# Ledger of designs, part 84: VHH binders against q9p7j3

Target 1, 174 residues: q9p7j3
Amino acid sequence: MILPLFPETQVHVFVYENVSNCAAIHEQLISQNPIYDYAFLDAATILYKKQVYSAIIRALEDRRDEQMKTKTIHSEVILSLSPKTEISSAFRQFSMTKKSKNIVVVKIDSKLTEEEEFERLDKLVEGNRVEFSDEELQKLIDFKVLKKNYKLDPSTLENPLASILSSIALRGYS
Below, E stands for the ipSAE of ESMFold2; O stands for the ipSAE of OpenDDE; V2 stands for 0.75 times the mean of E and O plus 0.25 times the DockQ between their complexes.

## First folded at step 7 (VHH)

Design p81 (framework vhh_5c3l_4; at its last look DockQ between E and O 0.70; V2 from the best seeds 0.00; counts 0 for: pae E 4.8 > 2)
Fold by ESMFold2-Fast, scan of step 7:
Structure p81 (fold): chain B 174 residues (1-174), chain A 120 residues (1-120)
Amino acid sequence: as target 1 above (174 residues)
Amino acid sequence: QVQLQESGGGLVQPGGSLRLSCAASGFTFDEYAMSWVRQAPGKGLEVVSDISWSGGRTTYADSVKGRFTISRDNAKNTLYLQMNSLKPEDTAVYYCATHSKWGYPDRDLRGPGTQVTVSS
């Protein structure tokens, strides 16, 4: 995918359900193995495609403006999902863990097509790929986790999109 | 090896001020985000503030917002925390921390800490 505001940037997003090797993947992320240079998100935290795209756009804006807080664009995507953008809490809130079952994987600046990245990721991730769609994401979300991460009140839980996108756009400002 | 050393802790009265410093060595300080983390007696770790490599982006816990200011001097490899309007609930060991390149908390590195006691 190509973003209108960042036409030179290739973006691929993949969703896997029923992943059995999250502990092994997590060890590779902790060791910073370059093969695993992707943003690995816990699907329990992602409700909408627009949520992921908003975080990607924020990360790309921070890279453009030389204001990245982390050292990699993929880490900046994880950070940008957080309303407060405090590094340790953002990673605890949104990144995959050893106990994750369903994951969303983002690749930025890929030199490969979507299908080529899928073939590569299929060798790293032991799970079932599903479509990156609001319908599929809504099957994997944990609303208790979403409410906690975005501090949603009961009135916004029924239609939280605007609140989530506002939180990502405003970040730590308010 | 990454080395972080805090200083500036001590006993202060409620409403007082204190400035903590953290001397960093063993890594390219001006390329990494830094944090101040505290642990009160019998409680877990709380991140009170973090700052980007350039100092251009800062965050604060709600408990300290408006009272604490994080800053850094990259030429001196030093991180600071200016603490104003101190409260008894700010009593804790304060740790300086740096983050790994990929940001995963399991790789965060902390100094040995400095004790701050706010008491009359």
Scores: ipSAE 0.717, ipTM 0.869, lowest interface PAE 0.8, mean pLDDT 89
Fold by OpenDDE, look of step 8:
Parts: sequence; structure tokens; C-alpha cells
Structure p81 (fold): chain B 174 residues (1-174), chain A 120 residues (1-120)
Amino acid sequence: as target 1 above (174 residues)
Amino acid sequence: QVQLQESGGGLVQPGGSLRLSCAASGFTFDEYAMSWVRQAPGKGLEVVSDISWSGGRTTYADSVKGRFTISRDNAKNTLYLQMNSLKPEDTAVYYCATHSKWGYPDRDLRGPGTQVTVSS
């Protein structure tokens, strides 16, 4: 996938359900194993494709403008999902944990086709790939977690996408 | 072995200033975002300020905005916190904390802390 404003950056997004080895993946991530150079998100925190794309775009913009808070683009994607500026908070809110069952995996700067990247990733993730769509994400979301992460109330729940995108876009602009 | 050591804490009157330092060793300092966190008596850990790996981006808790300044010297592997216009509510143990290159908090470390007491 190529984003219009970042034509030189190839992006791939994958969704897995019923993942049995999140704990093992997590250990590799905290050890910074280069083979696991992806952004691993807890699917329970993701409601929309546009939420993920918005975070990716924000991260890429930060990189372009040399304003990344974190050293890596994938960690910046995770940070960008959060309305909070704290790295630890963002990761606790959105990153895959040892207890996760369903995950969204983002690859930035891929040199491979989507199929090739999938084959590579499929060796790392023990779960079932599902379509990256709002329909599938809606099946995996935990609304309690979502509401907490973005401080959604009855008024904003009528259009949660707008609130989420605003939170991502305006992070740090309090 | 990763080591962080805070210094510069002490007793000051309200309106006073302190400058905290954190000496880092045992890891590639300039690849890590850093934070100051604090813990007041009876309260949990609070993030006071974050600084990017390069030092180009800083963030602050609302309670300290305009009063505190976070900075770093990557050549000296040192993190700083300039605290001005101190208030009694700033009384806490202040910790220097790392953020791993990939951001996962499981690898975050902090020093033993330095006590800051603001009292008349």
C-alpha cells in the first residue's frame, strides 16, 4: 500500500485473531529483535481502518519533520494512536501485550509485496489472518477500552471516528 | 548494565528553583527517549516531562508547564530538569526514567530517585 502523501513509503497492515503466541512475540519486541520490526497493536483498541492510517500518517509526518519522539517509526505509530504524549501511556493503551488475543500489525518502509510480507509475518504470528476492514475490526474491539483510551462520552460516541481522529491529529496541542 | 543516577534534589522554599541531573550509563543514551517522573507521598507515579531521543521534542504535564524545563546532553549522557517557581505540591521523589528504542515500557528503567521538598 502506498499513501498519497508519502509515495516512497510502502505500508502494510495485517489483522490476526486468536493469536496464541502474543507472549512470545512480546518477548522478542522488548528484546528488539529486528525480525519483529513491526508495530504490534492490540486489536481490542482499534475500531477503524482510518484510526490506524491516521496514526501512520501522523508518524510519517513527524518523521518528515524530524520531530519523532521515539527512535523508530513503528514505535512512533504506536505513540501516534494515543491522545496522550507519554510514551509509556501510549504503549500501555495501544500496544500488543502478553495477554492480547487479537492484533493489528503495521509495517512501514516495507521492501516486500503485501503477499511476501504476509508470508514473512505468518512465520512469526500463530493466529488466523482476517481482513483489514472496519467490519472485522468491529468484531475485535473492546468498547470499554476504546472509551477509556479516547475519553469518549455519550456526545462523542455518536461519531467516535471524528473524536478519535481529532485526538490523534491534535496530540500535543492542548 | 544500565544505570541511572539522579542528583540535585533538596529542600527549597516556595518560589525557589532546583536543577536535577541524571547521569546515564550502560546503554546508548542518544537512542532513548527519556522522562522525569515523580512520586509524591501517598500518590502514584506521575510523568513530569518527556524528551525525545534527539532532544528536539519535549512534553510536560499540565501541572508543571511554564515552570519546568527538560533537556539533555547526549555527549555527556546526562538528562536535566530545571524546576522554577516550585510549589509545595511539587514535593516528591523525582526519578529519571528511560524509554526503550522500541518504546516498550517493560524495558523502562529508573534511578533510585532524588528527594525534592518544597516547604516554607
Scores: ipSAE 0.708, ipTM 0.869, lowest interface PAE 0.6, mean pLDDT 94
Fold by ESMFold2, look of step 8:
Structure p81 (fold): chain B 174 residues (1-174), chain A 120 residues (1-120)
Amino acid sequence: as target 1 above (174 residues)
Amino acid sequence: QVQLQESGGGLVQPGGSLRLSCAASGFTFDEYAMSWVRQAPGKGLEVVSDISWSGGRTTYADSVKGRFTISRDNAKNTLYLQMNSLKPEDTAVYYCATHSKWGYPDRDLRGPGTQVTVSS
């Protein structure tokens, strides 16, 4: 996929449910195995496609402007999901953990087609791929986690998208 | 082995200052973002401050902004926290922590900590 603001940057997003090997993937991420150079997100924290795209755009903007806080674009996507600026907090809240069950996986700067990237990723993730869609994401979200991560009050819970996107766009300005 | 060792804690009166240090070894320090976190008695962990791998970007919890300054000396593999205008609420064990250069937390992210006590 090509983002209008970043036409030279190929991005792929995949969603897996019922993943059995998150602990093994986590160890590879800690070890910095370059085969695992993706952003692995806990799907319990993601309700909308736009949530993911907004975090990708914010990470790419920070890279363009030489304002990245983390070493890789994929780790910057995870930071960019957070309304807070602390790296530790963002990873605790949004990254896949060894106990995660469903994940969203982002690849930025891919030189592969979506199918080729999927074939590579599918060898790493023991789970079932589902569509990257609001319909599928809504089945995997944990609303208690979402409310806590974005501090949603009752007035925003009915349609929280604007509040979430504002948190991503305004991180560091409030 | 990643090793982090905090020092510089102690007892100070309200309004006083302390400077914490964290000596790092076992990894290429200048490739990693660093954090200070604290744990007050009977409380959970609070992230106090983050600093990018180069030292060019810093962030602070609202409770310490304007009073604390994080910095790093990559030549000495050392992270610092300058703590000014200390309040009793700042009483805690302070830990430094690493992230991998990919941003993911290690199994052993922090040292044993240094106690800061702010008491009149």
Scores: ipSAE 0.102, ipTM 0.510, lowest interface PAE 4.8, mean pLDDT 86
ESMFold2 (binder alone), look of step 8: mean pLDDT 82; pTM 0.830

Design p82 (framework vhh_5c3l_4; at its last look DockQ between E and O 0.77; V2 from the best seeds 0.00; counts 0 for: pae E 2.3 > 2)
Fold by ESMFold2, look of step 8:
Structure p82 (fold): chain B 174 residues (1-174), chain A 120 residues (1-120)
Amino acid sequence: as target 1 above (174 residues)
Amino acid sequence: QVQLQESGGGLVQPGGSLRLSCAASGFTFDEYAMSWVRQAPGKGLEVVSDISWSGGRTYYADSVKGRFTISRDNAKNTLYLQMNSLKPEDTAVYYCATHSKWGFPDRDLRGPGTQVTVSS
């Protein structure tokens, strides 16, 4: 897909459930294997498509403005999901871990169609692809994790979207 | 092999200052965001501060904001923490840590630490 403010930047987002090889993927990320240059997110932390898009937009804005805190655009997406600018917390809270079971995978600056990118990614991830949709994301979310990550009170859990998006859009401004 | 070596800790009276240094080797230092993490006796790890790969963006924990200053010298592969107005609750082992370029948790990417003790 192409975001309105970044018309030359192709982005793909994939969702996998029942992933059996997160530990192996994690080893490849530690080794900095360039074939694995994606943002790997724990789906337990993602409730909305707009949550992911807002983090992508924030990361792209920071790249445009030469304000990236991390070196790669994919790690910057992970940071941008967090309401805080603290890097360790963001990676701990939102990144795929060895124990993750469902993941959201983001590719920015893709030169491939969605199907071509999927075919490459599908060789790396042992799991079942599902649609990137609010409906599928709601099946994979852990609401206790979401509440903790964004400091949501019980009254906002009916529709936490505005609070989450504000946290992403305004992160680091004070 | 990533190597991080902290120095500059010691015994200081309340209100005093220390400057911590972290010498880095085994990786391209100027491509990595860095942080200072501390552990008080019997407590968990607390991220004190972090800094972008370029040095242009920082974070400070509320407990140290306004008293501590993180900085880096990419030409010398060195990270710094200037600690002013030290309090007894700042007593801890302070660790230098690097963050992955690829966005995974970095708890295993830190040095052996340097002890800071604030006591009269």
Scores: ipSAE 0.561, ipTM 0.822, lowest interface PAE 2.0, mean pLDDT 89
Fold by OpenDDE, look of step 8:
Formats: structure tokens, C-alpha cells, sequence
Structure p82 (fold): chain B 174 residues (1-174), chain A 120 residues (1-120)
């Protein structure tokens, strides 16, 4: 897809459930295999499509403004999901781990169609692709983790999306 | 093989200063954000400060803001921590840590650490 404010940047987002090879993917990321140039998120930490898009937009804005804290746009997306400024916390909070079972995969600056990108990614991820939708994300979320990551309380849980988006947008401004 | 080696720790009096260094090797240093973390006796690991890959952005824990300065020399593959106005509560083992450019945590990638002791 193309974001309105970033027409030159093509973005794709995929969701996989019941992934059996997260540990193997993790090893490839450690070895910095270029074919794994994606942002791999733990789906247990993602509740809304807009959460992901908000992080993508934040990362792209940071890149535009030459304010990226991390070297790659994909790592910046992961950082951008976090309300915390420190990098270690952000990566621990939102990144796929060896123990992850469900993942959200983000590709920035894709030169391929969504289908072509899926064909590539499908060779890397051993799991079931599901629709990138709030409905599907809600089936995969761990609310305990979500509440912890965004410090949600009974008042903010009435409108968790607003709280999450505010946290993403205002990171570093508190 | 990724290697990190901290140095510059020691014993200082309250109000004193130290400059820590971290020599990095085995990876492309300028592609990684870096951090200083510390562990005081009986406490867990605490992120003291981190710095962007280019050095343009920094983070400081509230406890060290205004006293500590993180910097890096990418040409020398070295990370620094200037610690001024040291306090007894700053006593800890200080570790240099790297953050993967691929966005996953590398919490196991630290040096052996350097001891900082602040005591009168």
C-alpha cells in the first residue's frame, strides 16, 4: 500500500499465526541475512491496524527529518511502537522472539506488489497467513502484555486505541 | 565475533568524575545504537543511557540526567560515558551493550563490565 503523506514509499504488512520457525527466523536476523529485511513484531503486542500504521508513519517521519535513532527503517518501526524512549525497552516490548507463535511482519520501501512480497515472505515464515485486520489481531493479542507495554489502566482501557496512538505520537515528549 | 570491552572504572569520591570507554569489534559499529547499562549490588540491570547509530540522539535515565554524557566515535569503534558529579548511588558495574539494527534485543551482548565505586 501507499501512504498518503509518503507516496514514494510502498508498505506491506502481513500477519502469521501458528508460526513454527520463529527461532530459526531469529537466528537469521542475528546473522543479518539480507533476505530477512523486515520488521518482525510479536503479534501478542499488537491490537490495532492503526497501531502498526502509526508506528510506521512515526518511523517514516523520523527518517524524513533525519531523526532516526536506529539505523534501519524497520528497527525504527519497532522503536516507534513503544512509549518508551530507550531502545532496549522498545525492542524487548515489541520484537518477535524465539518463543513467539504469532507475528506481524512489516516491509518498508518494497519494490514488489503485495502478492509478490508475500511469495517471498512465505518462503521464510512457516505459519498460516491471516488477514491484517483488527478482528484477526484481537485474536492474537495478549492483553496483559499490551497493558504492560502501554501502561494501560481502567480509565485508558475505555479507549485503548487513543491511548496507544498518543503514546506512539508523543514518545520522547514527556 | 562481537566483542565489547569496557574500561575507565575505578574508585572515586562523591562529586568526582570518571570517563568510561567501550571498545567494540566484530560488527559494523556505526550501524548499531549503543547503550550503557549498570547493575548495582542487589539490584537488577538499569539502562543508564543510549545513543543513536549516528550519535545524533541520546537518552538518559532520570537519575543521571545533567551529570552523565554519552558519546561515540564511529571511526574508532568506541563508546564513551562521561560521568560527572558522581554519587554513592552510582556505584555499580557498568556494561556496554549493543542494539541490533534489525530491531530485536541483544541483551546478551555486553562486555565483562567495569566497576565504578563512589565512596568517601
Amino acid sequence: as target 1 above (174 residues)
Amino acid sequence: QVQLQESGGGLVQPGGSLRLSCAASGFTFDEYAMSWVRQAPGKGLEVVSDISWSGGRTYYADSVKGRFTISRDNAKNTLYLQMNSLKPEDTAVYYCATHSKWGFPDRDLRGPGTQVTVSS
Scores: ipSAE 0.704, ipTM 0.859, lowest interface PAE 0.6, mean pLDDT 94
Fold by ESMFold2-Fast, scan of step 7:
Structure p82 (fold): chain B 174 residues (1-174), chain A 120 residues (1-120)
Amino acid sequence: as target 1 above (174 residues)
Amino acid sequence: QVQLQESGGGLVQPGGSLRLSCAASGFTFDEYAMSWVRQAPGKGLEVVSDISWSGGRTYYADSVKGRFTISRDNAKNTLYLQMNSLKPEDTAVYYCATHSKWGFPDRDLRGPGTQVTVSS
């Protein structure tokens, strides 16, 4: 995907369901194995493609403006999904855990094509790759998790997308 | 390996000030975001403040905003918390903590803590 505000930045997003090796991936992230340099998100937290893209755009803006809170662009994407600028809660709320079953994987600045990244990720992730689409994401979302993470009030939710995108855009700005 | 050691806690009267320090070793300090977290008697862990790897961005919990200031000295591998206008409700064990630069929540890496008691 090509972002209008960042046309030179290559962005790839992948979705995997029924992943059996999240604990193994988690160990590789602990050891900071550069092969695993991706943002690994729990799909239970992602409802829309635009949600992921908004977080990516915010992270890229923070990198451009030399305002990244975390040291890597991928961890900045994870932070950017949170309505708060508080690092520990953001990582707990959105990151893959050892117990995750479905994941969303983001790669920024890849020098590989999308197909080459697929080949690489398919060797790292033991699960079924599905299309990055709102339809597929809606099969994997946990609405209880989503409501908690974005503090959504059911009585005001004619349009959850607008509320989520607003929360991402306004994170930490008052 | 990774080691964090807090200091500067103590007994102080309401309205007083304390400055906490955290000495870090065993990792590349200037590549990690850091936080101060606290645990009051009989309560859970609360994130008080955090700071970016560079020191350029900070977060403060609503309970301490305007009273506490987080800072770091990357050349000295030291994290600080300046606490002003202290209240009895600030009584807690204060821990410094580091965060994964790769965005995973698997490590509750904290120092042993320093006790802050605010009472008359």
Scores: ipSAE 0.670, ipTM 0.846, lowest interface PAE 1.3, mean pLDDT 88
ESMFold2 (binder alone), look of step 8: mean pLDDT 82; pTM 0.836
ESMFold2, look of step 9: ipSAE 0.521; ipTM 0.819
ESMFold2 (binder alone), look of step 9: mean pLDDT 82; pTM 0.835
OpenDDE, look of step 9: ipSAE 0.298; ipTM 0.671

Design p83 (framework vhh_5c3l_4)
Fold by ESMFold2-Fast, scan of step 7:
Structure p83 (fold): chain B 174 residues (1-174), chain A 120 residues (1-120)
Amino acid sequence: as target 1 above (174 residues)
Amino acid sequence: QVQLQESGGGLVQPGGSLRLSCAASGFTFDEYAMSWVRQAPGKGLEVVSDISWSGGRTYYADSVKGRFTISRDNAKNTLYLQMNSLKPEDTAVYYCATHSKYGYPDRDYRGPGTQVTVSS
């Protein structure tokens, strides 16, 4: 995908359902294995493509402005999804866990083509690839998790996109 | 091997101040975000503050905002927490924690902790 504000940045987003090896992936992430340098998100937390892209754009803006809170662009994407600026809460809210079943995977600054990244990820992730689309994401979302993460009340739940995007853009400034 | 050692806790009167330090070794300190977390008696862990690898960005829990200041000295591999206007509810064991380079929280808790008691 081409981002208007970052046209030279390579961005790939992948969605996997029915993943059986999340515990193994999680162990690789905590051991900081560089081949796992991706943002691994729990699909239960993602409702829209725009939600993911807004977090990516915010992370890239923070990198451009030398304001990244975390060391990697991928960890900054996960942080950027959270309305708080607190690292541990953001990761508990949005990142893949050992018990996750469906995941969204983001790769930024890949040296590989999209197809080469698919080949690599298919060896790391034991699940079924699906299209990165609002339709597919809406099959995987957990609305209780979404409501809790973005503090949505009944009035905002009827228009969650605007509230979610505002939370990502402001990132603790409300 | 990651080693974190807290110091600076103690007994203090309400309204008083303490400065906690955390000496870090065994990893490239300036590549890691750091946090202070606390556990009050009978309660779960609460993240009170965190700080970016560079020191340029910080977070504070609402319970401590305006009273506590987190800072770091990357040349000395040391993390600090300046605690002002202490309240009895700040009584807890305070832990220094590091986040993995990728931010994953199950690597967070490394130090043995330092006791802070606020009482008259």
Scores: ipSAE 0.556, ipTM 0.794, lowest interface PAE 2.0, mean pLDDT 87

Design p84 (framework vhh_5c3l_4)
Fold by ESMFold2-Fast, scan of step 7:
Structure p84 (fold): chain B 174 residues (1-174), chain A 120 residues (1-120)
Amino acid sequence: as target 1 above (174 residues)
Amino acid sequence: QVQLQESGGGLVQPGGSLRLSCAASGFTFDEYAMSWVRQAPGKGLEVVSDISWSGGRTYYADSVKGRFTISRDNAKNTLYLQMNSLKPEDTAVYYCATHSKWGYADRDLRGPGTQVTVSS
């Protein structure tokens, strides 16, 4: 996919449901195994494609402006999903855990095609791949988690897109 | 061996100031984001402030915004917390902590801590 503000940047997003090896993947992420250099998100936290793209755009803006808080673009994507830019909290709120069942995986600056990344990830992730679409994401979201992460009240929860995107864009002011 | 050592804690009157320091060794300090975390008596851990590897980005908890300033000197492998307008509620053990480059961790590595007591 090509982002209008970053046309030179290659972006791939993958969604897996019913993942059985999240504990094993998490161990590889803690050890910083280069094979696992992706942003691994808990799908319970993602409601819209635009939510993921907004976090990617913010991370790329921070990289361009030499303002990245973390050392990898993938870690910066995870941080960028959080309304506040506190590292430990952002990872607890949005990243895949040992207990996760459905995940969203982001790859930026891949030297592989989307098809080659799929083949690589299918060997790492023991789950069923589904389309990266609002329809599929809405089957995997946990609205209690979403409400807590973005501090949504009941009136906002009925149409949360604008509030979520605003929270990502206005990081550091909450 | 990675080591973090805090200093600068003590007893201070409300409205006073303290500057905490954290000396880091055993790792490439300028490649790691750092934080100050505190634990008040009978309470859990609270992240007070964090700072990017370069020092260009910071976070402050709402409880300390406008009063505390985090900074780092990468040439000296030292992290600082300037604490102004101290309140009794700031009484806690203050820990220096590192974050991994990827952010994933079972827990962040912390120093032994330094006690800050603000007398009412």
Scores: ipSAE 0.592, ipTM 0.805, lowest interface PAE 1.4, mean pLDDT 88

Design p85 (framework vhh_5c3l_4; at its last look DockQ between E and O 0.59; V2 from the best seeds 0.00; counts 0 for: pae O 4.7 > 2)
Fold by ESMFold2-Fast, scan of step 7:
Structure p85 (fold): chain B 174 residues (1-174), chain A 120 residues (1-120)
Amino acid sequence: as target 1 above (174 residues)
Amino acid sequence: QVQLQESGGGLVQPGGSLRLSCAASGFTFDEYAMSWVRQAPGKGLEVVSDISWEGGRTTYADSVKGRFTISRDNAKNTLYLQMNSLKPEDTAVYYCATHSKFGFPDRDYRGPGTQVTVSS
């Protein structure tokens, strides 16, 4: 995908369901193996494509403005999904865990094509690839997790998109 | 191999000040965001403050905003917490922690901590 404000930045987003090796991936992330330099998100936390893109755009803005809070663009994407700029809560809320079953994987600044990144990820992730679409994401979301992460009340649960995007956009002004 | 060693705690009266330090070794300190976390008697962990890898961005828990200041000296591999206008509810063991460059939740690992007691 090409982002209007960042046309030179390559962005790839992959969705995997029924992942059986999340514990092994988690161990690699704990050891900070450079091969795993991606944003590994728990799909239970992602409802819309726009949610992911908004976090990516915010992270790229922070990098452009030399305001990244975390060292890698991928961890900055994870931070950017959170309504608050507090790192520990953001990673706890949105990152893949050893108990995750479905994941969203973001790669920024890849020198590889989308197909080449998929071939690499296919070696790392033991799961079924699905389309990055609102339809597929809606099958994987946990609404209790979403409500908790974005502090949604009953009035916003009917149409949470605007509330979620507002939370992502405004988090830096806390 | 990551090692974190907190110091600077002690007994102070309400309204007093303390400066905590965390000496880091075993990793490239200037590539990691850091935080101060505390645990009061009988309570869970509370993140009180965090700081970007370069030191230019910070956040604070509402309970400490305006009173505490987090800072770092990357040349000395040291994290600091300046604590002013201390209150009895600030009594806790204070730990420093590092944040993953890859965005996973922080490990359960912390240094031994440093005890802060605010009492008359």
Scores: ipSAE 0.727, ipTM 0.873, lowest interface PAE 1.1, mean pLDDT 88
Fold by OpenDDE, look of step 8:
Structure p85 (fold): chain B 174 residues (1-174), chain A 120 residues (1-120)
Amino acid sequence: as target 1 above (174 residues)
Amino acid sequence: QVQLQESGGGLVQPGGSLRLSCAASGFTFDEYAMSWVRQAPGKGLEVVSDISWEGGRTTYADSVKGRFTISRDNAKNTLYLQMNSLKPEDTAVYYCATHSKFGFPDRDYRGPGTQVTVSS
């Protein structure tokens, strides 16, 4: 897909459940295998499509403004999900781990169609692709983790999307 | 294999200073953001400071802001933490940690740590 205000940047987002090889993927990420040039997110931390898009947009804005804290746009997406400015905190909060079972995968600056990108990614991920939708994300979310990551309380839980988006947008301004 | 080794810890009086170093090997150092984290007795792991891959951007925990300075020498594959105006509350084991280019390493990608003790 093409995002408004970033017409030259093609983005794809995929969701996988019951992934059996997250540990192996994690090792490839650590070794910086360029074939794994994606943002791998723990689906347990993602509740909304707009959460992911907001992080992508934030990362792209940071890149545009030459304010990226991490080296890659994909790492910046992970950072952008967090209300915290600390890189390590953000990654611990949102990045796929060796123990993850469900993941959200983001590709930025793709030169391939969505289907072509899927075919490529499907060789790397051993799991079941599901629709990138709020409905499917809701099935995978860990609300305890979500509440912790965004410090949601009874007042903010009335409109968690607004709170999440505000946290993403205002990171570093609190 | 990713290897990290912290050094420079020790016993210091309140108000004193220490400089921690972290020697990195087994990965392309200048492609990773780096962090200092610490664990005090009976407490969880706390992020102390982060530094971007090129060293141009840094963050600090509120508890150490203005006192600690994180830096790196990519030519030497070394991470530093200058700790000034140390307080007893800074007593902890300090670890250096990597950040993956595309993800985040587990705790297995931290060093063994160096003990910092601030006491009169």
Scores: ipSAE 0.027, ipTM 0.354, lowest interface PAE 4.7, mean pLDDT 90
Fold by ESMFold2, look of step 8:
Structure p85 (fold): chain B 174 residues (1-174), chain A 120 residues (1-120)
Amino acid sequence: as target 1 above (174 residues)
Amino acid sequence: QVQLQESGGGLVQPGGSLRLSCAASGFTFDEYAMSWVRQAPGKGLEVVSDISWEGGRTTYADSVKGRFTISRDNAKNTLYLQMNSLKPEDTAVYYCATHSKFGFPDRDYRGPGTQVTVSS
C-alpha cells in the first residue's frame, strides 16, 4: 500500500496463522540475517489494520524527522505500537516470540509488488497466509493482552480503536 | 561475543552525584539502542533510560526525569549515565543493556551491573 504522506515508500503487511517455525525465524533474527529484515509482530496483540498503519506512519514520521530511537525502520514500527517509550517493553509486548502461533509481518521500503514480496516471505514462514483485514485479525487477537498493552478500561474494550490510536499518536506524552 | 561492563557505582550521600560508564565490545555498538536498567533491593527491574543508536533521542522513567542524563560515545563504544540529586530510592544495582537490532525481545544483553547506594 501507498501512504499519502510517504508516496515513494512501498509498504506490505501480511498475516499468517498457525505458524510452526517461529523459533527458527527468531534464531535468524538473533543472527541478524538480512533476509529476515521485516517487523515480525505477534498477532495476539493486533486487532485492527489501523493499529498497524498508525505505527508504520509514526515510524516513518520519526525517520523523516531523524527522530528514530532504534536502528531499523522495522524495529521502530514495533516500538511505535507501544503507548510507552521503553524499547524493552515494546519488544516484549508486540514482537513475535519463539512461542507465537500467529504473526503479522510488515515490510517497509519494499522494491517488490505485494505478491512478489509474499513469494519471498512465504519461503521463510511455515504457516497459512490469511487476509490482512479487521475480520481476520479479530479471530487472532488475545483481548486480555490487548487490554494490558494499552491499559484499556472495560468500557472501551468493545470498540477500543480510538483509544489505541491515540496511544500510538501520543507516545512520549502520557 | 557481546560484552557489557558497568563501572562507577559506589556509596554516596543524598543529593550527591555519580557517573556510571558501560564499556561495550563484541558488536557494532553504534547500530544499537541502549538502556540503563536498575533493580532496587527486593524489587523487579525498572528501565531508567533509553538512548537511540546515534545518541540523539533519549527517554527517561518519571522517577529520574530532570536528575539523570543518558549519553553515549560511539567512537569509544561507551554508554554513560550521569546521576544528579540522588535519593535513597535510587539505591539499586544498575545495568547497561543493548536491544536487538531487529526487535526480538528475549535476547537483550546486559552487563553484570554496578551497585549504587544512596544513604546517610
Scores: ipSAE 0.336, ipTM 0.722, lowest interface PAE 3.4, mean pLDDT 88
ESMFold2 (binder alone), look of step 8: mean pLDDT 82; pTM 0.838

